# Designs tried in a protein design chat: VH-VL binders against Cytochrome c oxidase assembly factor 8 (COA8). Part 87

Target 1, 167 residues: Cytochrome c oxidase assembly factor 8 (COA8), of Homo sapiens (Human) (q96il0)
Amino acid sequence: APERGAERRDTAPSGVSRFCPPRKSCHDWIGPPDKYSNLRPVHFYIPENESPLEQKLRKLRQETQEWNQQFWANQNLTFSKEKEEFIHSRLKTKGLGLRTESGQKATLNAEEMADFYKEFLSKNFQKHMYYNRDWYKRNFAITFFMGKVALERIWNKLKQKQKKRSN
Short names: E, the ipSAE of ESMFold2; O, the ipSAE of OpenDDE; V2, 0.75 times the mean of E and O plus 0.25 times the DockQ between their complexes.

## First folded at step 3 (VH-VL)

Design na38 (from n42 with heavy chain H100S S101R Y103F I104L S106T Y108H Y111V; framework fv_ebronucimab; at its last look DockQ between E and O 0.49; V2 from the best seeds 0.67)
Fold by OpenDDE, look of step 4:
Structure na38 (fold): chain C 167 residues (1-167), chain A 122 residues (1-122), chain B 111 residues (1-111)
Amino acid sequence: as target 1 above (167 residues)
Amino acid sequence: EVQLVESGGGLVQPGRSLRLSCAASGFTFEDYAMNWVRQAPGKGLEWVSGISWNSGDISYADSVQGRFTISRDNGKNSLYLQMNSLRAEDTALYFCAKDSRYFLGTGHFDVWGQGTMVTVSS
Amino acid sequence: QSELTQPRSVSGSPGQSVTISCTGSSSNIGAGYDVHWYQQHPGKAPKLLISGNSERPSGVPDRFSGSKSGNTASLTISGLQAEDEADYYCQSYDYSLSGWVFGTGTDVTVL
C-alpha cells in the first residue's frame, strides 16, 4: 500500500524570521523577505535605557509588523491556492492534463489568467479595504508616538546640557 | 494580580439606559485593547464591543450598534459601556475582557472579569 | 453568519479523546485569522484555553491541543478527565464585521 505522503499543509508558521542580528548591534536590522509574506521583517533594537515611551513605540511597531506579516502571509497563501485551483479547473474543462508532453506544468494563457486576477481582486476587495483602514490607524498611532519619543529625546538632551553647565 | 471587576449591572425596564464599568488592575491598562462580551442565561458567548488601547478604533456587534457606546479612561484604568434603549434581548451577564494586544483583531482574551448581570424586564 | 459553528455537545469516557470542531467563513477563519479557544465551567467566567490556533497558555494541560485548516479549527482533548466537563467556545476575528465572533459553544460531558 503506497504510503500516502501526508502533504504537510505548510500552515504559515508565525514566521519568526530566523534572521538573528549581531548581538552587539545598536541598530534596527532589516531581515530578508519572509518566505510567506514576502515582507522584510525589522528586528528592533532594545536600548539598555529604553524609556517607557520608546518601549511603547517599539511594541506598537512590533505588533503592527506581526499583523502585517500575518495578513500578507495568509493573503499570499490564499492567492496561490486559488490560482492553482483555477488553473486546474480550466485545464480540466479544456480536456488538458496538468502537464505538457514535455513534462512541464501546464499553464493558462494571459487572457485566461487575467480573468482569474480580476475575480480574485473583486473577491478580496473588501478585505483589502479593511486592511488599508486598519493600516492607517496603526501607522497613525505609531507616527504619533514617534513624535513623542523625538520630543522626549530633545528634552533629555537639553536637561543634560543644563546639568553640565551648572557643574 | 491581574484582575477585571465589572459593576453597574442591575434590573432595568425596556427603553431605559444603564452604564457598566470595568475596573482593571495588575497590568498596564493603556497597553491593551478591551472588550465587552455578554452571555444570556443558558446561552453562549456574544461579543458586544471592543476598543483599542488609545480609543482610536471602536467596534460594535450589529445587535448593539447605535445603542451602546464603549469608552475607556486610561488614567482611571477603567472601561465603560453605556447602554441605551435597552431591550429584553440585552438581558445577559456582561463580561469585561482584556485583549492581549494594543489593537483589535490580532489578539486574544487572556483575562476575564466575573461579569455583571443586566436584566431588562417590564 | 455572526457565529462560528460548533457541535452542540460532545461526550467521552475518562481517558478517551474528544474533538470539537469550529467552522467559520471566508471572512474570519478562512481569511487567516487565528482561532482561540475558551473553557467555561458552570457559573464561572471563560478561561483562555488555546491561543493562536495551537498555543497553550501557562497552566493549561498538554492534553489540550488546537489545530486549524481552511475554514475549520479543532480542539482536541486527549485523556479526558472529569474536570474537563465544561462549555468550550472558539473565537476568531471577522474583518467584515470589524469584530470578534464566538462559536455557538460545545458542551463536553464526561461519561
Scores: ipSAE 0.823, ipTM 0.929, lowest interface PAE 0.6, mean pLDDT 92
Fold by ESMFold2-Fast, scan of step 3:
Structure na38 (fold): chain C 167 residues (1-167), chain A 122 residues (1-122), chain B 111 residues (1-111)
Amino acid sequence: as target 1 above (167 residues)
Amino acid sequence: EVQLVESGGGLVQPGRSLRLSCAASGFTFEDYAMNWVRQAPGKGLEWVSGISWNSGDISYADSVQGRFTISRDNGKNSLYLQMNSLRAEDTALYFCAKDSRYFLGTGHFDVWGQGTMVTVSS
Amino acid sequence: QSELTQPRSVSGSPGQSVTISCTGSSSNIGAGYDVHWYQQHPGKAPKLLISGNSERPSGVPDRFSGSKSGNTASLTISGLQAEDEADYYCQSYDYSLSGWVFGTGTDVTVL
């Protein structure tokens, strides 16, 4: 599938693709919004001395990102499909064409579109509730492990200082 | 070398309790969600319960909710199913199944045990 | 027992193709959740056959293929062989149940 930022695609001054982090990046890199989910993916940097806790945190974050991307890609595709079906149905009922004389897509007024948004929200209310519940569960686990990693880093720094002081 | 071995099945009277165990080997047990799936004699597969890698997310089929309790001990590479208030309809081969992911709902069951038979009869 | 609808049986001769349908609802397949397929020979545990709608695990022959559209997924077995005689189950996740749902199962007979 083409990348979401294809329309704005150019090469970096060094000839490196803007959609990929530099070869020897030392930090996580945030990409352009995905075409379907409209979420910006995080490309994770893997340090040479990654601890088991750091690896687990990264994997939890990667899995959660994949879950989040899939959910919103599906929701956005469903929204777009149902929106077009609603507009086509309403325009047909009114005896109107699907495009304006300028070749642009014909639109409905704000009041008519409000009916679609209310219907879509109502239809998807439970799905979004369950998404939010699972989002909290995942982020609670990630936050907990972020705390564990932070404590590990503090402990390692303190241990290093103790060794320097005792010797 | 990647293996799941169930145990604890047997003949039990209605209304009694039974505890199933599943011993995992050959993979990092604590990194994966785990599930119990049952199959009544001559019938299809029915998902019973699932537990995420850290026990932070647990779910049950409606048919067992309130009666069964899933748990895991990552230090022992073991999954458990405590079955209370057993009914004749609970008679089935109980499989332990490994999820491909940390959390429930995103993966698939890539490793299965051979199952342990639970018969609920008077 | 099962939540996803499959035909009870399909049959074919060696070398033919058969297709097994798996129909769900708006809370599982229709909600965009992937469909996975498992093969079970008599007396044995199920084996993962297709994951994520169409992906074959290592060791699964390319005769097995999967697809998904709307509320329905399909498993196609081409070039039927005697060893393909087994029960086949689809599986998806249901957000309203917060759990996995399996298909009713399909017995494949190679005549």
Scores: ipSAE 0.638, ipTM 0.843, lowest interface PAE 1.4, mean pLDDT 87
Fold by ESMFold2, look of step 4:
Structure na38 (fold): chain C 167 residues (1-167), chain A 122 residues (1-122), chain B 111 residues (1-111)
Amino acid sequence: as target 1 above (167 residues)
Amino acid sequence: EVQLVESGGGLVQPGRSLRLSCAASGFTFEDYAMNWVRQAPGKGLEWVSGISWNSGDISYADSVQGRFTISRDNGKNSLYLQMNSLRAEDTALYFCAKDSRYFLGTGHFDVWGQGTMVTVSS
Amino acid sequence: QSELTQPRSVSGSPGQSVTISCTGSSSNIGAGYDVHWYQQHPGKAPKLLISGNSERPSGVPDRFSGSKSGNTASLTISGLQAEDEADYYCQSYDYSLSGWVFGTGTDVTVL
């Protein structure tokens, strides 16, 4: 099976999200959950007078969002594929069909599914460990630049108040 | 023009040190991760080390871990590789490569230098 | 150390199609990391040929195409030309090594 996370940029409409922000917005927007990752994307506002610090912060956030979207799209696809394979394997072992007499997909109960969840977590433990490490490194940088931007805006506001009182 | 120029290679005896430099121009250096890649004569490409845009994430190939130190100076648009305890197997052409991303792991190497030759021999 | 596996060489006549395989493991390609391809002519630095499994940078002819499935990626050169004679390397990220891995390299010969 091809990876849907790797193919997000290549689907016929650019991206699979149908959300678009209001044209006159001056704020970031949080869209609906992405079809593949289940994460809600942020649609970033770009002001006309964006400072170099503000631009750097936005680019860091955009790259981190793309990284996060792709990771979870891939993990969700792998999870779903392996879950179905696990269910098929256990139903075969029981001598049961893939569908109930009502025509719905046959399932395993919660206790039976616990074996799958344990196996999936253990197989992916190292991968998620590296994901968490990288997530913190990215978010530390973003938080640091959020602080720098906040200080820049306070300084500009104070300069404007000082100039206005002097005029 | 986007350009990477490596320097600092040369002939060195085993156990000694060299420092490689890579001067970047034509792009915003501080917006990208950077990497070193080497190629022994007649052999394939081997990734050596990478560093994120802010030096907050640094990784090394196992073959150089503990001996090589990657660093960058964003104010000088420069990438460095300090190579200590050099061995004959470190003999290679060393390339500087620009990553397409701020952080390691999701980009690709879109700009390469021409390389600087390091020869480790008695 | 871990490497991505490529055939040592492939060859074809002008106009023919050739395909280069690149096989990784569960900690790199199999973990969902993209595969990138580089072309290296003799005595030259590598040049990016394909990024993100299938994306061609500006200036790369559309006769180069890439794909990925499972643990394996492929580079296809359709309509082989004399200037395509070079070495080709695939690349992916490996989370267990916390670093990049290159393929073993494939020498493409145009007959």
Scores: ipSAE 0.641, ipTM 0.841, lowest interface PAE 1.4, mean pLDDT 87
ESMFold2 (binder alone), look of step 4: mean pLDDT 94; pTM 0.960

Design na39 (from n42 with heavy chain H100I I104P G107W Y111L; framework fv_ebronucimab)
Fold by ESMFold2-Fast, scan of step 3:
Structure na39 (fold): chain C 167 residues (1-167), chain A 122 residues (1-122), chain B 111 residues (1-111)
Amino acid sequence: as target 1 above (167 residues)
Amino acid sequence: EVQLVESGGGLVQPGRSLRLSCAASGFTFEDYAMNWVRQAPGKGLEWVSGISWNSGDISYADSVQGRFTISRDNGKNSLYLQMNSLRAEDTALYFCAKDISYYPGSWYFDLWGQGTMVTVSS
Amino acid sequence: QSELTQPRSVSGSPGQSVTISCTGSSSNIGAGYDVHWYQQHPGKAPKLLISGNSERPSGVPDRFSGSKSGNTASLTISGLQAEDEADYYCQSYDYSLSGWVFGTGTDVTVL
C-alpha cells in the first residue's frame, strides 16, 4: 500500500512511470517534463466527496494524459533513432568518421539535415493526422464532461441553499 | 461476477441478416470501449469492429465495412452487431471483448465472452 | 488487410524455452504501438497473457515474458509446461485502419 499520497498504479499502460506529488495537495499538481515525451504530467486531486460523474471526468483526463504521453514518447524515440541512422549513413557515404578529431559527435550541415526532416515528416504525415483526430475526439469528450460536472456542482449548491432555508 | 455473454448466433443463409448481442455484468459497462472479434473454425482471431464508451468512435475491419453495424446501449449494459448481406466467409465464432480503455487502440482486451457461433450456409 | 506475422507452430519439451515472434508494419508495431499477447486453449476463449509489450496480468506465471524492438515483438515461454500447449496470438493497433490487428497465430506443442 502506498503510504504517502502515491498513485495506486505506479506504471502507465505505455510503461511510463507515474509521478507522485511531494506532499498532500488540494489542487491538481503539475510535474516536470517527461524526459521522453517532453510533456508535463498532471497529478489529479481527488476530493473526499467526488461524485461518480466527477470520477468519470478525472479518469477520462488521466487516460487521455497516459495515451498522449505514450504517443509522444514513442514518436520522439523513433525520431532520434532514425535521425542517428540517417547521419551515420550519410557520413559513411562521404567516407567520414562518426567523431571529429576533438572527440565530438560528427554532424551534417543544415542543408543535408533538411533531407531527413522532409523524409520524416512525409513518412509520418498520416500518423500525425490520425493522432490529431484522436486528440480532438478525446478533448471534445473531456469538455463535454467538464460542462456536466459544472452543472452538477451548481445544482448541488442550489439544493444546499434550499435545504438551509427549509430548516 | 465480471462477465460477457454473447447471444444471437445461428444458421443463416447467404445474403440474409443476423443480429448478435453481448450482455455485460460486474463492471461499469459505460466506461469502456467494446469490440467484436471472430474466429472461423480452425482459423485465427480476426478483429471485426470496435466502439468507444460514448459511441463517438466506431471502426470496422475492411472485410465487414458497409455490411456490419456495431452499436451499444449503456443503459442496458449491452453491445450489438447487426450483420447484413452475410457471406459464407462470415462463418465464425463471434466473441465480445472489453477494452481496458474508453477508446479502442490505446490499450488491450482484458475480458472476453465465450462466443456465439454464426454459420452462413445454403 | 494488414495482419501481424507469426510462425505457424513452435514445439519443445517440458523445461525448455520457446520464443514466438510477431512481425508488423509501419502502421502498427513500427509506429510504436504496444503489442499484447493472448493464450487460447482448445475450445476456450482467448485469455490475456501479456499486456503493453512486457507486463503480466495477475495470475500469469513469471515464465512468460514479452519484448518489442522495431517492427517485431517476441513472447518467450521459459520452463515450458504441458499446460502451455495452446494457440498464441499477438495484437497491436493499426492507425491506418483505426482498429486492432491480430497475429496469424502460433500453435505451441509440448511433447
Scores: ipSAE 0.006, ipTM 0.584, lowest interface PAE 10.5, mean pLDDT 82

Design na40 (from n42 with heavy chain S101G Y102F I104V S106N G107E D110Q Y111H; framework fv_ebronucimab)
Fold by ESMFold2-Fast, scan of step 3:
Structure na40 (fold): chain C 167 residues (1-167), chain A 122 residues (1-122), chain B 111 residues (1-111)
Amino acid sequence: as target 1 above (167 residues)
Amino acid sequence: EVQLVESGGGLVQPGRSLRLSCAASGFTFEDYAMNWVRQAPGKGLEWVSGISWNSGDISYADSVQGRFTISRDNGKNSLYLQMNSLRAEDTALYFCAKDHGFYVGNEYFQHWGQGTMVTVSS
Amino acid sequence: QSELTQPRSVSGSPGQSVTISCTGSSSNIGAGYDVHWYQQHPGKAPKLLISGNSERPSGVPDRFSGSKSGNTASLTISGLQAEDEADYYCQSYDYSLSGWVFGTGTDVTVL
């Protein structure tokens, strides 16, 4: 079967669902869960006077979010596809049709599905470990730049105080 | 204008080493992932290696893993490819390509250099 | 050498349309990774033509369009012109290879 609710493929990059924050937002906004990744996207507020460091931090966070969304969209698609193939092959082996007498899709019991889940987890263990490592590397870089931005903001506040005292 | 200029190619005997360089200008080099792509005479494109903005994420094609080392010097706006244990099948034009993204595998190759020719032959 | 399958060549007359297919596998295009397209004129470096399945960079004419469905992406060139004679390569990411994979390349001839 085709992916649920998507006979046509997304034309958007990476298959990520689009959403828009409320207009005139003055801080970061969290959206609803993406259809494919099931993760809540963050739309980043862009200040009027964004520094180069703030821009770099925002872009690092945006690219990390896109990478994360794409990973989980792909993982969920792979899970759904392999689950359907497993059910189909198992039913074929038993000589059963893909539909029940009531017209619903035929399903396997929990014990039969346990073999699929065990195999899926085993197959994806290494992939998930590399995902976690890369997630750590990306968030380490983001945290480092968050620190730099925080220091820049403190410095700018001190500079503003200095100017006001001089006037 | 974004410019990528490769150098270091030449004729080299099998089993020897060669180091390629790519000089970048016209963009903030330290912010973007960089890639090496090669093309054997009359054949298609083959991705060789990529490196993230901070050198924290590095990957290689299976055909060069263990023999080639990618590196970058953000202070010099330069990308490097150290090629060891060269084989005849490494003969190709080697392109430097600027990624649109910060990390390998996320985006696309926004700009390409003209390439430097590496010929591995006795 | 290349992982994604493209036709070796396609041809058309000036003003006609041609479509180039790019077929991948479950570890790349079929896994949902975006497809990018590059144009390479003889003796020149590749140039980004389409990014993210269907987006055109500044300076690329709108007669170039891209799409993706399942394991296959397509590049369509409408209103063919002599300057379109070139090799065209698709590209996607492959998680089983942990790296980029290019198409086999398609030679477009304008007759």
Scores: ipSAE 0.011, ipTM 0.608, lowest interface PAE 9.6, mean pLDDT 84

Design pa17 (from p37 with heavy chain S31D Y102R, light chain Q98E; framework fv_pabinafusp)
Fold by ESMFold2-Fast, scan of step 3:
Structure pa17 (fold): chain C 167 residues (1-167), chain A 121 residues (1-121), chain B 112 residues (1-112)
Amino acid sequence: as target 1 above (167 residues)
Amino acid sequence: EVQLVQSGAEVKKPGESLKISCKGSGYTFTDYWLGWVRQMPGKGLEWMGDIDPSDSYTTYSEKFKVQVTISADKSISTAYLQWSSLKASDTAMYYCARSDYREGIDAFDYWGQGTLVTVSS
Amino acid sequence: DIVMTQTPLSLSVTPGQPASISCRSSQSLLYSTGYNYLHWYLQKPGQSPQLLIYLGSNRASGVPDRFSGSGSGTDFTLKISRVEAEDVGVYYCMQALETPYTFGQGTKVEIK
């Protein structure tokens, strides 16, 4: 679309990018970092003859990705908000404005910001421990189902060898 | 100006082959995917499959994968839906529709007028 | 396959009155991009379907502002603020999150 944001009645609706791979790719594709979570999404390939077990694994991986993206999007938003509140509060306490003479955002030195980081990490310690616990549980489940899928594929290969031998 | 023009109605007997067409005009044919949608008499809409006319890459609903073949000839801006052996259960209206997949919407923004296929003994 | 369920199946409306059609999916249609891959189509008597709303809430080109779409995840609504005679037909929702794309069974809208 040459004209950004311009629309005419006789044109089809302009699209929104999904950051998707070419349709019907034969393998998984890794996209650019999500704007909010800063994590790269994975678009999973769906085989035409996907087994129920393969489908369960794929859906588990998709659900885990969504959970992970939501957690970090919320965490990053909370961090940014609290950081900005801390900076504004500190500057107000010092009697300083929110902008420098050059019009840039006023900032605190590294020593002052260290106080914020320590407080933020301390406050969110339990939340991050629960995240790590759930992350390990989810990865264990994914690894377990990956093993089951691998065994299913071996079994299917064995069945095919038996059929060829019988003929 | 964008138009999808489909071939005319067909009356066939079970076991016969058939190939119907959908010709695009008023846009760059290779920039959009073409989907096929079936509507059985008095019933709703069913997506059958689609094609990227730039490389003739096709996708199918599992229900239709063995039943039909979708193809395209980009040199004449035409997509096709083909049966090797028709059944009475294939009696339906068949629509082609343009999909904005490349833009990430995957909506059917323009539709052909439909081709009525009647299969009877 | 994702199953799409529409309610009601039939609706008779007095001209100028509002109408609402619901569409429910068996799975969430919300993608990581933040968009819901749910589209609404209208098939007028004897005509081909036409696109009304795409990605849950965006009006297609040429569609009057009396049509609006809302919802997220599994529950979606198409609203017509003031139904006109030209709005008669069968309304379909369609999910485009994954193939095969699937349609609701349709809602027939008639004028009383």
Scores: ipSAE 0.000, ipTM 0.463, lowest interface PAE 13.8, mean pLDDT 80

Design pa18 (from p37 with heavy chain S31E Y101W, light chain L97Y T99E; framework fv_pabinafusp)
Fold by ESMFold2-Fast, scan of step 3:
Structure pa18 (fold): chain C 167 residues (1-167), chain A 121 residues (1-121), chain B 112 residues (1-112)
Amino acid sequence: as target 1 above (167 residues)
Amino acid sequence: EVQLVQSGAEVKKPGESLKISCKGSGYTFTEYWLGWVRQMPGKGLEWMGDIDPSDSYTTYSEKFKVQVTISADKSISTAYLQWSSLKASDTAMYYCARSDWYEGIDAFDYWGQGTLVTVSS
Amino acid sequence: DIVMTQTPLSLSVTPGQPASISCRSSQSLLYSTGYNYLHWYLQKPGQSPQLLIYLGSNRASGVPDRFSGSGSGTDFTLKISRVEAEDVGVYYCMQAYQEPYTFGQGTKVEIK
């Protein structure tokens, strides 16, 4: 789980592994999970001499994060709402109350809930398809700007070398 | 290089206790978590739980929490899965698998060969 | 628990033809880092499962480039561009976003 990984990462030395994603700046930090989206926000480090291109990349990454937060907060709330409605509807159809005789919340078994999950995924197919399309577009834009930043840094290094050799 | 070697097949009767093992080699045992996965005959995969061998911190699937105990002995690079009282429904292939817990990825990159446990009267 | 649903449950493919397997989750597997905590495994007949794809789209070590993973959030796809005889087996997706970790039902891939 990413939350468990984040909690235990601070207590153990960081290792190198084949599953390690490209490391972010050590100055970046991850906040607590958002109540609704269940995503942790990333706060990006801003260097003092950030170029306009680097700023544009950072803002694009921040905007993409906000877009993801809003999408999944809405999706998770919709899921929870429809799940509760489905459970209440099925209990009503069976002639059962919302509480057991012991006063606990009445629940459906896994087989009954499978129908809800299949319906929810099918109903939201188009919405998820558009999300994936936009997600790829955003990642393409981020990759493009990462390339531009890399080229800018190479150019600056070459300029430094040229200036050094002119002496 | 990296290997997980599990103990051999077991044939038991209901009510008996059992402890099976998974020995890691070719890597630093304490740098990876170790998970247990059950596969009932002809069925799919079920995650049972995992352990951090550096401090023996365990996580269980709720379904398995009262049925089994997961433990590890880092001095011999071995993890264990234990039942106090077996049931016929415990008949399955049990796999151990190494998990990279960094960033919570928890992908099982190397698997043991499996231990077949048969419980019958 | 997060429920993982795979389609199709079985697939017969002519050698050299493409194959596609879908995996859907009951909740989003996308984390704030931009990673999807969805992994794909292959279990060949009589063998232990092996990791194919981790974090949605990254090929595991030694996995041929004919295998690719895509998708985000709740809808994921595993594609094999040209199915070979050695690709026969049962494919499983697994979510590692939240404990308990859960697997799909599996998709059996056979050669015609």
Scores: ipSAE 0.240, ipTM 0.700, lowest interface PAE 3.2, mean pLDDT 81

Design pa19 (framework fv_pabinafusp)
Fold by ESMFold2-Fast, scan of step 3:
Structure pa19 (fold): chain C 167 residues (1-167), chain A 122 residues (1-122), chain B 112 residues (1-112)
Amino acid sequence: as target 1 above (167 residues)
Amino acid sequence: EVQLVQSGAEVKKPGESLKISCKGSGYTFTSYWLGWVRQMPGKGLEWMGDIDPSDSYTTYSEKFKVQVTISADKSISTAYLQWSSLKASDTAMYYCARLDWYRDLGDYFDYWGQGTLVTVSS
Amino acid sequence: DIVMTQTPLSLSVTPGQPASISCRSSQSLLYSTGYNYLHWYLQKPGQSPQLLIYLGSNRASGVPDRFSGSGSGTDFTLKISRVEAEDVGVYYCMQALQTPYTFGQGTKVEIK
């Protein structure tokens, strides 16, 4: 069965899930979260008799997923980098080292981090708005093509029904 | 170490039945799919199909779906390729090969059997 | 079915010289994972095929570093930086993006 591929990947001997599509599945498979974007990728099943319309929908969904993963990977990287720079700057201003006596990273309390979070959100407000706009446009296109594929499948079922009545 | 050992060469007449085997050792047999690949004399490689030994789920190339049956017996770590009625056009070398599905990076034939030569002539 | 086409069909190489084999697919083998599901095999005379390169560019265990794979989408290349006598045989590319898995027609590499 289709689900066997996904099950077998998830039961790897090490017990660790891997970023790899299931073999010969007849269904889409949802993978583990990407380490940079924290989003779960969808691995799309590709039937041998895929119609041109189905292929367009799949490619659009794959392209949208790639765009979305790249956006969040970059956003998370920028957040982490700026957070470290802010912490370093504040510790330096206080005359404190970057490590505690036990060798752990020195950190700031929630109150001290409040300014960073406010500044980061403010700086990225317009970027977030453009992301939402593009995300909406992409999902609208996907929904539109999903509707076209659904109509094509209904048409094919009707054709198949006619052939069955003839035979 | 991983090894796939196939049954010996066969000489048959058209219309006869045949079942050849591929025995896996040195690994957990049910953890990897086994594929069958045909190579006609002087020709290239053709994928015929494969099997998941854990539940005997099979996948076939459309070209071979009606011609052969793939099966496995996990109790003896052996996969089989079977013909009900051989034709002269079935004369070929048949390889079994393990599909490495448990590696992070994709599906590929990592270990191959030595091959079983099947000759069908009258 | 995805059709795999190899060029050249045969290659005669002086020992120590480089060799290059091309493989072209009828559709893209690049998947949403970012990997190309294209693998290379070598069949030495009288022997079973053996894995050389998987997922476009990764060398299989025990394969010398003189072998390298490159390419993406529909065009792929296998390169041998310095051909040795033991490299004689027929090289096959295979796509594993979808069933049926299909092989190229093979490239025979011989020593002059």
Scores: ipSAE 0.000, ipTM 0.477, lowest interface PAE 12.8, mean pLDDT 80

